# Miniprotein binders against q56y42, part 20

Target 1, 350 residues: q56y42
Amino acid sequence: CSNNTSNITTFKPLKLPLFWPWQKVKMGPLSVSPMGFGTWAWGNQLLWGYQTSMDDQLQQAFELALENGINLFDTADSYGTGRLNGQSERLLGKFIKESQGLKGKQNEVVVATKFAAYPWRLTSGQFVNACRASLDRLQIDQLGIGQLHWSTASYAPLQELVLWDGLVQMYEKGLVRAVGVSNYGPQQLVKIHDYLKTRGVPLCSAQVQFSLLSMGKEQLEIKSICDELGIRLISYSPLGLGMLTGKYSSSKLPTGPRSLLFRQILPGLEPLLLALSEIAKKRGKTMPQVAINWCICKGTVPIPGIKSVRHVEDNLGALGWKLTNDEQLQLEYAAKESPKSMIQNIFQTR
Below, E stands for the ipSAE of ESMFold2; O stands for the ipSAE of OpenDDE; V2 stands for 0.75 times the mean of E and O plus 0.25 times the DockQ between their complexes.

## First folded at step 13 (miniprotein)

Design i3 (at its last look DockQ between E and O 0.95; V2 from the best seeds 0.87)
Fold by ESMFold2, look of step 13:
Structure i3 (fold): chain B 350 residues (1-350), chain A 98 residues (1-98)
Amino acid sequence: as target 1 above (350 residues)
Amino acid sequence: SPEEVLQKLDELFKEIQEALKRGDLEAVRELLLRLWELLYRILEEAREKGNPEAIELIERFFEIFLRLVEAFEYGDMEAFKLLLDELKELAQEIKRAL
């Protein structure tokens, strides 16, 4: 790195923000960017081929998101494969600590993590200790959002009550600013909301798969409950694992191990892919940007994944504009005509 | 009985493989939850009887199982099959430790 000075003064135009501060959304006591980023790939050697040599490019992607006003980052204590268990949290914490743009204001980043409902987490104290371990890996004193990663109601309802009490204790001890859940179906979402409310702990978020490829009856019911109860829906997999990007079609299937999944779903998506393409062209946007913008227009906070600076650059283009009501209806009609949708997480309840 | 539980475990692995071969991903999803639940019950019994060898193996099973779930959700069927084979081998170790 070197200093280089110019003898000629140059005029620079005004920079306009990608989105205005009043476009941030409430998530309980928090104010978050209208889109966040997920860190599922960080530390995943098995599925993403993660290597530590990639950390510099991940850090650059993180910095670009911050520079453009993104403050929500989602991780989990189970993210990272094999000996890299917990690596996603460690990387996020490292990037927050090392960021020059955050010097003296690291707490302005809203870290959302998730605590796995492991079968050996059987006391509220054990669940609180999981939160303390996450804080240690992140090297921060308080989470923005502590989330129960999935419900145990379908197989271990007694464990679930213990984990709910653990969330209450995390909040009461000041370890989290707010609590949330992930992969909760409509019935269990209402139950945990009522449980937490009577104990003075507001449920700020519900994180589920929600997209133009995952908007069936149950997902719409979850959305309706969130709207009625003041819970912010966080949309994961907003691009349907890449099926909504336009990179693939029935004549351009991916090769290799994912071909079975794409072969089953992608050939039936032509009406939706066409609608996405038409709107993207009309708006001067990409198909991913339209798909993510739709999630934002529905009042959810999508969290597409971060793997590279290019991914962040493209996803940021989903901000600063809104689909019209007619465009939203066009996409929704096309999505309902498609015969297949994404499969939900195995732990999602009723 | 313990023998009936172990038979169900073997049948679930077979059913998962058959559902995957026919491309029935919703069936795979449902069978994976049933496998998780069955192992959860086995873990409860191992704890009640004070069997630390079985407990350790089952906890390792659950850690690997989450990678299997991730592979399923990502659609990586090569990784899924590899992890499923690893879980089948671990299930045999668990059965012998019981």
Scores: ipSAE 0.850, ipTM 0.938, lowest interface PAE 0.8, mean pLDDT 89
Fold by OpenDDE base, look of step 13:
Structure i3 (fold): chain B 350 residues (1-350), chain A 98 residues (1-98)
Amino acid sequence: as target 1 above (350 residues)
Amino acid sequence: SPEEVLQKLDELFKEIQEALKRGDLEAVRELLLRLWELLYRILEEAREKGNPEAIELIERFFEIFLRLVEAFEYGDMEAFKLLLDELKELAQEIKRAL
């Protein structure tokens, strides 16, 4: 009895990068992934329960993002709580430096940091020094994008002009490859664009809250201005703090600290959650992936937060496909049926 | 007057607490911006008068205030209340230094 041991050639599935190739997006002089990652959770003990024991997990998440072609990472000089002030930039700098995948390619990573408009940053020189301090924490010679974190126009219009001159000086000194803003409304966005243009400085990005929960008249106007002026909109909170994930509903409200906000918005989201669920099922995708893909389809660059390898894997599933125009309209219609939108940043200008 | 500014500060903290009790988060948002604007003016006046103690306390207030804003944006109303109480205490120290 000849035992024919059939050699089961275990076809190692070629780990074709599940999402390669995807098309890079222009952001001024830069070419970025159609999605970036936000690092607000990094160093935030109060809201995220950050501990230094999580750094290895964050590093693995960063490496996985890089391996899958993500090259845009958003941070801020104000990120990190208490003694961990600036920790997000320190961690990002460490991970870039230690990355085996980046050997000789560190310049392919676009670091986008945001400089707080602190009331003590009274001179353009002090604002340039904030950029230098970010470069020191990041352990890099040049930023991808230096961003003004918010406008002071409503309360300190003279300081705003000084901060804008600070952005010009950062660019002229080669400390940043491009400049951007965050939390600018339509009117202030035009003003800073014109101010920078007359000085030969391209405004490359505008970062605002933009999602299926934040697509009101103002957000659509900002998007229209961005498209007209060649500014790339960066969409923060693309998942609406997790309301667009399907984890919660009117019948399954979260308990604890966030319950108030969620109780106010979730009961009116049933049409939107249903549309997200139906499209997700049809596409073989998750609701978060559909919500992020919508932001990309609208021509924005979403920056979801990362906390783990799993979050990176889940968010990467938003790439390599596109919602149809009909699916986008279905989501937008369902979003308009929602009686409440997300609350805007306190510094969001007109 | 300095006294009117200090009274306005107490009024804003009271209005924020009442808006929170009502669950009126948009009113909280507007009142937070007014609180920031008021403290900015107090800082300008403290700089013009050359009051380094008041300046240091007000700068610390703005650092904590940004954490309050983060808590608000994240919707963590427990962290928000704790930070708001800390800001109220610090506001009383600022009042004593002015």
Scores: ipSAE 0.843, ipTM 0.934, lowest interface PAE 0.7, mean pLDDT 91
ESMFold2 (binder alone), look of step 13: mean pLDDT 84; pTM 0.790

Design i4 (at its last look DockQ between E and O 0.83; V2 from the best seeds 0.83)
Fold by OpenDDE base, look of step 13:
Structure i4 (fold): chain B 350 residues (1-350), chain A 98 residues (1-98)
Amino acid sequence: as target 1 above (350 residues)
Amino acid sequence: SPEEVLQKLDELFKEIQEALKRGDLEAVRELLLRLWELVYRILEEAREKGNPEAIELIERFFEIFLRLVQAFEYGDMEAFKLLLDELKELAQEIKRAL
């Protein structure tokens, strides 16, 4: 009895990206995915408990993002703690270089880094040198977007002008494809836009806290100015530190270090969490996917943090569909019923 | 006066601690910005006077301060308290160098 072991060639189904096709969005001269990923946790030992043993997991998460068409990665030169300062940029540079999916296509990745307005960056040349140091850590010749991390207008208006000239020089030297800002309020955003425009430098992005927990009058005004001036709003913290995930509630408060902030905000979020849950159930989506999709529907580019392959998979589920106008209004109404919003960055200008 | 600036520094640290005890995170946010602005002025004065020791200590203060800001934004109040205590100690070293 000849046992013909039929070699069932398990046709590995071509893993079509689960959420393809989606439409790319413009960000000045750049074409980016409608969602990017933030790398703030990378190298952060104190707050995230980063260890170098996590690098392989972060690399897998990065590759999965690329395979699914994500091409925007946000970092900063100040990311990473202590001896791991700049570790986020080092890891991102390593992963771009080692990526098999990027072979011959490294230029399709848009790296957006943020340069800290450190008090010792007193000259435009020193700020350009910060850009060079980021390029060295990233092991690339040109950045996608060079961002000023915050405005110094409130305490050092003369330094701010020097930093703006530094952005001009970065662009003119070809060190960056475009320039952006973070934590700019509406008035200061107009000023830098006009300053850059007169020098032939396009302001391509403004990065602010924007979510269903951060959609106040100021955020809506910034969004309106961005739309008028052709600036793309990048929305950081689209999940409100995880408050919009449904993991926590008034009856299920987090324990430990973050318990104070969560206890202050979660009890007032019941209408918003209910609306997120109902829409998520109706759409066959998760609450995080709905919250991220809302940011996209508002015309922003959300940058949720990468922590694992699972978080990438979950966040990719925010793509390939849109909330209706009625669903957006339902979420926005429920968000307005919340008595407390997220605390803004200390450097957020007017 | 230099003495008034140093007294204001101690007052801000006290006010931040009292705001934390009350759970008034918006007051903490405003006081952190005032602390940053005050230490920035101290740095400018130290540069004008040519005090390299004070400059180095103040630059270290700002590096730790940015970690404090990240802890605050992340809502990690344990990390925030530890970093605030480190900043208080460093502020006393800055005072001795001025």
Scores: ipSAE 0.811, ipTM 0.923, lowest interface PAE 0.8, mean pLDDT 91
Fold by ESMFold2, look of step 13:
Order: sequence, then C-alpha cells, then structure tokens
Structure i4 (fold): chain B 350 residues (1-350), chain A 98 residues (1-98)
Amino acid sequence: as target 1 above (350 residues)
Amino acid sequence: SPEEVLQKLDELFKEIQEALKRGDLEAVRELLLRLWELVYRILEEAREKGNPEAIELIERFFEIFLRLVQAFEYGDMEAFKLLLDELKELAQEIKRAL
C-alpha cells in the first residue's frame, strides 16, 4: 500500500477478490474464467433480430470481456438462423483473429462449441467432419471443448453410441482439447462418463440449464454427479431469459412475443424476486449480478448471453465478490417457495 | 403401420396446438419430443425404402424443427406458431412423398 517507508500500526493482508477472472478454475485439462459468455444470439435473425450492422458492437463486447479476464466463449454449429446458419461460430472466430487484446495469445481463449445431434449424423466420421466444419468456420485448428449438443438416447440409442465414438475420435485426432455434453440428465451423464473414461478421453463439462429458476431435483442430481466425477457444470440461461433481472414482475409484465411464457412463470416468482432485490440492495449490486454470482457459488461456470457492451459491463459485476452462505440459502429457500420454474430443454434426458 | 404413423403425426400437431391454446407449456414440451421421435421413425422407414425425395423433405423438417425448439426455449410464441405452421405444411409434403 505505502511504497515509501512509513510506519503503520496495523497491516491488513492483501485479499484477492473472490471469483477473480484472472484466477482461473479447472475444467478438465483446461483453465477457464469463473464466468464465460454464450453466443446463441449471434446470427439469430428470427429470435433476436440480428443484423450485420451489430457486428462492431459485438466485437467491442468481446474485447471488453477479454480485457476483463474472460477466456471462455460458448457457441454451437446450429447458432444462426436461415442463411446465417453457423454465423455465431464465424463471428467468434473473426473476433478472435482480429483481436488486438490477444496480441498473439489467441490460444488462451477457450472456445467451446456444440455439435447438433442431427438425424443425418450417422457415423463417427460424419460427427468428426462436423467438428472440422466448426473449426473451419471458427478459423482455428483446435477447439477447447467439443460438446455433443444433446443425447439421442430416448429415440436413437444406437446413434448416440456412434456420436460418443465421434467425440473420442475428435479428441484422438487432436481436434479438441477435451469433450463435453449438453442437456444430459443424471443417468446418461454417468453412462457417457464411464464410456469416455475407459477410452482415456477427458469429459470436462456438462452444460445444462441451471439457475435460481432451474434448480429442481434433477438439476441438483446432475450437479452432484458432476461434483463426484470431476466434471464442471456449465450453467446456461443463468438469468432465466431475463426473468431474474427485476425488469419484470407480476405487476409489470412484458409486452411482445415472450409475454405468454413470462405470464406463466412471473406471477409465482415474487418471493424469489424480493430476495434477489433485497440482497442486491444490501450488497450494492444488481439482481442479475446476484443471480449469476449464485451460480458461481454453486461451483458452476455460468455463460450468460453476450449481446452488447452494456450486457458485458453488467455481467462482469457478478465477479469479484461472493454471496455469504446465509444469502445463498435465502435465495434457494425463496426459489423453492416460488411455484414455477423454467421449462427444460425438450432433449434433456433422465 | 405407415398409415398409423401418419395418423399419429396429425394427432400430435393437433395436441400441440390444443396444449398451446390452453397455455400448458409443459405439455407442449412433452409433445414436441414425441413429435421429434415419431418423425425420426418416419425418416428411418424412408431410408430403409430408399426414398430420397422423402428423406430430403424429412431432413428439412428436422432443421426447421430445431428452430421451433429454439423458439420454444426462448419463449417466443409468435415465432413458435409461425414455425409450427411451416412444419404442418411440410408434413403434408412428406406424406405425399411417401
């Protein structure tokens, strides 16, 4: 603190901020920031109204995240709509290549992408080729994490075994540093873990909807299995599509295409929204920052969406501090007192 | 069996529309998975018979269906209804190609 010599009656030890993004956390063989960003909106004309005129702002948001220690970015080969199919990967690759902030350190970015379990991906070679197509769109030689986007076990168990072998081959060919899964329930998660372990392939992550609006028995079982097996849970939709932001409530419902979903869920959320608001005020934080911090407290790596510089600024405020155990319990109790939860992905298995 | 599968397809679209009308989104979620599974079975049959016209239409169906799933997950019910109507029309083309 004092550079010139002076006498001080007491010294306080240096305390590094909790959840400091330059202090990475383990995800298999990888080291990632305690929060990442999801890129599902990039190229989505249908649901987000993406236009190429937005690319400069998206690039600025990406650079701001990097400057603040974020190194995990999640995308998918199915992100982008219509003629922009795959555009999310193309944009991420462009931003990595053009970044002045990386300055020849492009390999320090952990790119996680997901390969859709399309019904026409019938051989492990076809799945490996999907990975190569993603690498081409990203313009990189190796992924951090290659993820199977969902399980086919409920309708095509033989296809799933082929896709699992495809993940093994991606790793053995050096196309990915590790593999992961998304939307796997407890039973299928244990099965793929055993499959990959016997083949020496690191299953580093399981990505599921996990938030104060998605923490039911099944999601907690997945979390417990991840903890036991050394798999990092990646939390998607940590803000419940915006329901945890405080912008809306039962008395302040949205207008527009999502109003029906919000009308189904928001009226039951008042206990949770009040708890979020109370804690946010006490800590000098926003409700989104509290909700994201909670995911990190649970040992997950949340990946809120990245849509603008403002969103990145807001979400970065979730880092550098930690909810107390009592605050975590308060939020969890309030969530249990709220009778509605997010609807799970249709492909999430048991 | 093919006629029974096509009848089940029409029934699932009707059930999805009825569940959406009453606001039962969990029922919609469950019915969407059943629809995906049924169309997957139709695709397998088209492959066994070597019907490339049907296969191409069904693969297009799955691509649009994934967008429907994304709209549902995002909560955009206007996009959901638009995509559901598109899938219903494509289902009729698939039936004619079988």
Scores: ipSAE 0.857, ipTM 0.938, lowest interface PAE 0.8, mean pLDDT 90
ESMFold2 (binder alone), look of step 13: mean pLDDT 87; pTM 0.863

Design i5 (at its last look DockQ between E and O 0.03; V2 from the best seeds 0.00; counts 0 for: pae O 7.4 > 1.5, placed apart)
Fold by OpenDDE base, look of step 13:
Structure i5 (fold): chain B 350 residues (1-350), chain A 98 residues (1-98)
Amino acid sequence: as target 1 above (350 residues)
Amino acid sequence: SPEEVLQKLDELFKEIQEALKRGDLEAVRELLLRLSELVSRILEEAREKGNPEAIELIERFSEIFLRLVEAFESGDMEAFKLLLDELKELAQEIKRAL
């Protein structure tokens, strides 16, 4: 009786990198990773508990993002409060300069900054000077994307035209490779697009809150306009400040100002969190990865915040795969069953 | 006491408005941090006491407070003022519920 022990060669599944392969996406003249990273946490003490002791950890997180092919970093001149004003741009500039991975490739990084519509920025020249000040903090000669941070149309329409002319002048001077806007509603987005188009300036991006918590009629209309006009929608807060992570519940709230927002929204969010959890489990993914992947499937470029290497690793797992249409619809249905949506930015125009 | 909490809230709002008039954005930032800390304590106390009305109002306060912080960080001083006024009103409602 010859016992033929069939050696079942256990095919060790090739651990394909969790994020490979993925394709770059167009954003006007630029080619960017299908996900970027937001730097709002860099210098923000109030919401994010920033401390200067975190800078080394932020640098490691930035390097890991670059090593994994992320080339879009979003910042703003207003990021960092008080003595830390402009800290996000300073840190990003430092990290780009010190990066060993970027040696000879600094121009592959697309820095997208947002210029605040401060009340004292009353001339196009002052707004161009804001761009120069951002370039100085970033220690670079040219921005990837110069963005207007919000519209003043609702309260200072004369200032808005001056700021639009400032964007034109930034582009004409070669200070930016492209221009974008943030917090523009559908009507105002069309107006600025037409204004810039007549002047030969490409509007490449519109940044809005877009997530499973922020997918209302307005967000869908903005997305439709972006698709029609060839504008890339950048999705900020793709995780709803962390609500879509599954780390928090009505019994387990975050510390600080976010605790209160989360307490309002989390009790009604159970259907969406369940759908995220089920799909995450089925895909062998995390809930954040599913939520970010949904934003990508909707044709947006999400910009989740970076605070640590672990957050970068988790967010990178959102790449190299896609949700099915049925999984997207399941998430969207569960999101509609949630009685409270995410708070919209108060500067979001109509 | 609820009265002491309100007095502290009213003082913070007054100091924020004064700092804004001076253009002292650093002072505004520190005062917003103090306001956040105070509201967080009120929320903890309201949870311990099981006061659902106070909890709901504090939740609304913090939604508006996050918008206020976004306004401050963006530099929309008009929106900041409007939100600050709304927070001031809501702070009075929170006091009545405590």
Scores: ipSAE 0.016, ipTM 0.346, lowest interface PAE 7.4, mean pLDDT 86
Fold by ESMFold2, look of step 13:
Structure i5 (fold): chain B 350 residues (1-350), chain A 98 residues (1-98)
Amino acid sequence: as target 1 above (350 residues)
Amino acid sequence: SPEEVLQKLDELFKEIQEALKRGDLEAVRELLLRLSELVSRILEEAREKGNPEAIELIERFSEIFLRLVEAFESGDMEAFKLLLDELKELAQEIKRAL
């Protein structure tokens, strides 16, 4: 009968999520997935070998993330090299606009971008205009999070005060739902928090390198400050540029452009790599999934990069489960036994 | 003085290259921060004197410096060396324009 046929053709079975809605995390006024994705590679020909022929696969990877409940995507106005300056934001905006899964719901994606502290950004108005340029490239009217990409405190402290006022103005003008910072150390993080709070602008996020290879005293202090002040830590480089994947070891060193860095750190990681491998095998997971899950268990929101559909598929497997307390301690102990850790961003302050 | 800052710039590039040759990446990181501090002071002085040629060169330097920092953070030392050479050449142009 026609009634039965109409009901059948309009029925859409519920898709079981990789994570439940209550596993979303608070980030100021925002509710975000427990993992997001970074777009540093989008438009970066020099370091990541980006070519425009990759755009269809990047779009498929973006759609896969959305279909599995990911709503946080991190970009920056500086992402993209040479003629592709700003290309990461343009691609993200295009993918949001073209997404059939988001039709009528584009504002449910939390876009986080970062504004570079370029030396020509000398007035708060210039910094606000950088935000407007990002909104134009993204083709959206409001960001989820507008972030100052790094502190100028170490070399241009008067510029930094102007940039902080620019963040206040972005918020007051409704250009961003929330503000954040990236590469801030403990002291400077407290200072900007107090500055913004006095002006009615809560700092929702702090983005730093945080992983089993970047959990030293400074990074743990930043995490503690975030917990105390209600700031969500966003973990970048959660896989240590691939050193935590299990592809390399002290006996299997890379030969590519990153060989010098890997030769510095990879020797002595054997206990950590073994612990990751043992837990991955026990849980039926991959070593990247264990490393990313650890970041989630620490209460941070990791943002691994989007490079291909297969990388997104693997990274999504970090969701829907949690390391036990014993497994977390095992990994942390093995990480602390390693003689080397990742080198921090040069702009990270004290 | 301006002459002292420009001398420090030349010495700093030398120190960065020496640290890179010995593989001391933490030293390179510390020296890059010192480089950013010196360039910021040179830019301030160029603005105070109203030197538009120097300002334009320093702004171009700052864009390349960001790419150098990105190469360093990614561990791509081949790209790092290429960008460092470009910055050294640009630094000589800046010195002549001052």
Scores: ipSAE 0.484, ipTM 0.810, lowest interface PAE 2.7, mean pLDDT 87
ESMFold2 (binder alone), look of step 13: mean pLDDT 84; pTM 0.795

Design i6 (at its last look DockQ between E and O 0.84; V2 from the best seeds 0.86)
Fold by OpenDDE base, look of step 13:
Structure i6 (fold): chain B 350 residues (1-350), chain A 98 residues (1-98)
Amino acid sequence: as target 1 above (350 residues)
Amino acid sequence: SPEEVIQKLDELFKEIQEALKRGDLEAVRELLLRLWELVYQILEEAREKGNPEAIELIERFFEIFLRLVEAFEYGDMEAFKLLLDELKELAQEIKRAL
């Protein structure tokens, strides 16, 4: 009796991207994914330990993001250390150009770069030239969003007006589809919006630190102004440098150079980490996915960093669902019980 | 006076180091902004006087300073200390060029 063990070819179901389709959000004239990816680590040798041997891994992570409908990528002209200055833009440009998924659709990618307010950028023409240099590194003819990286209002208010005129000129020349700012506080955000509006230039985005660790009075005021003025808030550091991931706790502090910051914040985060864990468990999600989903539910576009395929896969799990209002309030309550928030950028204005 | 600016630079570096020893990161943040503002004023004065050597050194100072800010935001206090020491050395070169 020959037992013909029928090889049941377990048809691995094609993992249809578990998250498609999801609703795109408006950012001025642009339609973007409800989450983007940040590229700060790309070319950062000092803090991230970037090496050129990682480029293939970064390319795979980029392609996976594209395949799953991510079309917003944030960079800056200052990203990349030492001789690798501008490396983030160079890599992003290479990956867009080499992408097989983008054949004939490169214009569907929204590149959002940030131009540093370097003290030597004294003329609007020099700032427009910074935009051209970014376009050259990116190997594209037009940016999605040209962003001023920080305000100079506190120390160089005359330079700030020149940089704002530079944003106007970038838009008028067609070098950018839209303009944005980063690290603007409520008062300065209104001023630049009004300045741009009188010149027919829409301010499409404001990028600030916004997370369950950065949702203070100022961040909520910025969000309110953004909603009133039709500006999309881009939330950087949505995971609070990894403190919102559950990887670390008061009993599991990181060792090494980051231990000081983490020791100051983690002990007070116990209620928030518990709430994140409980909601994550209830939803069958990870704590990072819940933290990112909260940023989306608040009407922001979070830009977590791309570091690997695995991080892209995990972050994509933040899409295709929503926290309830009660779950959002539970997280926000637990976040308010934290005695310490994240430190803001040194250039964050009022 | 140039001497007053020099003294203020040394004081700010000292205050940053003392704030770091206390673990007062908010004080460090405020002092970093004051250091940026002070060096920006020195740059404007160097431009008005036509001092190209000082301008070049100060531009390099700002490039390193942005890395210091990144280290601070990332919470890497070892990288921060190394970059702060580099800025302190460069500040001495700037003082000699003024």
Scores: ipSAE 0.853, ipTM 0.936, lowest interface PAE 0.7, mean pLDDT 92
Fold by ESMFold2, look of step 13:
Structure i6 (fold): chain B 350 residues (1-350), chain A 98 residues (1-98)
Amino acid sequence: as target 1 above (350 residues)
Amino acid sequence: SPEEVIQKLDELFKEIQEALKRGDLEAVRELLLRLWELVYQILEEAREKGNPEAIELIERFFEIFLRLVEAFEYGDMEAFKLLLDELKELAQEIKRAL
């Protein structure tokens, strides 16, 4: 009397990555896709050339990510320039609300936003009000993760304690499911972890620049502390802001306003770029897919940006496979042989 | 002491310009933090003395400074230079309000 229910029906395969959904990773009380997407470009006219005419393509890119099992989206209350202040959050909220695939399931998206440490945020109540404003722009009742965007320890240590109390209050008031930090160095990360632990507040994530171009001593120490304390590292700029794509090289430098940055870094990257290219060719992948996969292999959750449908399609190809240990070591060795690295955020602490 | 702060602000803007001209982006990173540390000290003093005009100017300074930091991180040096010039102009207004 066995129930041998073989599935003989033909079915249309889903476009989900192979290691979804049982490949979701723990982030405090949350379960998130092994890769998320960042929304820094949304509403940024100055740096990214945002125009509202792009919204339809951004929405299509968002839908493609959802259809392929992505549930983590990262934004910030400071995203959007000038009159578009807060526009990144507004767009994300609009896309979540309008999504047919999320009908009745909008709460399954994990929204992570960041609250800037503005010098006028002087009380924990003001910080809580920033969270309420973000929820209003997003048109949702609760965040997945409320993050302090950077530490004030290097210039305003008393303000930092106020902001930590604000994170506690956000959690106690039910505005966030968990809290996180961004741009925290090793020492400050341990301090806030201990502070929040004694108050029963889940510190689920630490978001820093982490990539094959940003894996120096201090970034590796942050990763080690995250592993020890059960904090998930979120890797921002996993492609080195374009340095790891293969589009440019020492012999093919960009001519636009970013040319100084590329001119300074790219000529020192030949060993790393060659290793990325070699592995990409052998695996039938792109160099971005290899670089993002490496971040996932290190146990981080990378958040490449959403720019277009085509970029989301390519980034999704980072899922469904795993670099071998030898390939990971090859990339890390080549990164060490490449004498240049990305500059860290000015607010990243010790 | 206000004259010392004003001199330090002028020196920092000059040092940032020089570091950028030679392509020393790590030096620019360090100088940007020092610039904000100094401006934050001015903000604290303005709060203690009850100088609301200086406080408002410094808060506007930070709004622009945050955009400048983002331009630096992204590597858009055209945007960076424009925002740095705007900050230099605002720093002169702050100096006059002290």
Scores: ipSAE 0.875, ipTM 0.944, lowest interface PAE 0.7, mean pLDDT 89
ESMFold2 (binder alone), look of step 13: mean pLDDT 87; pTM 0.862

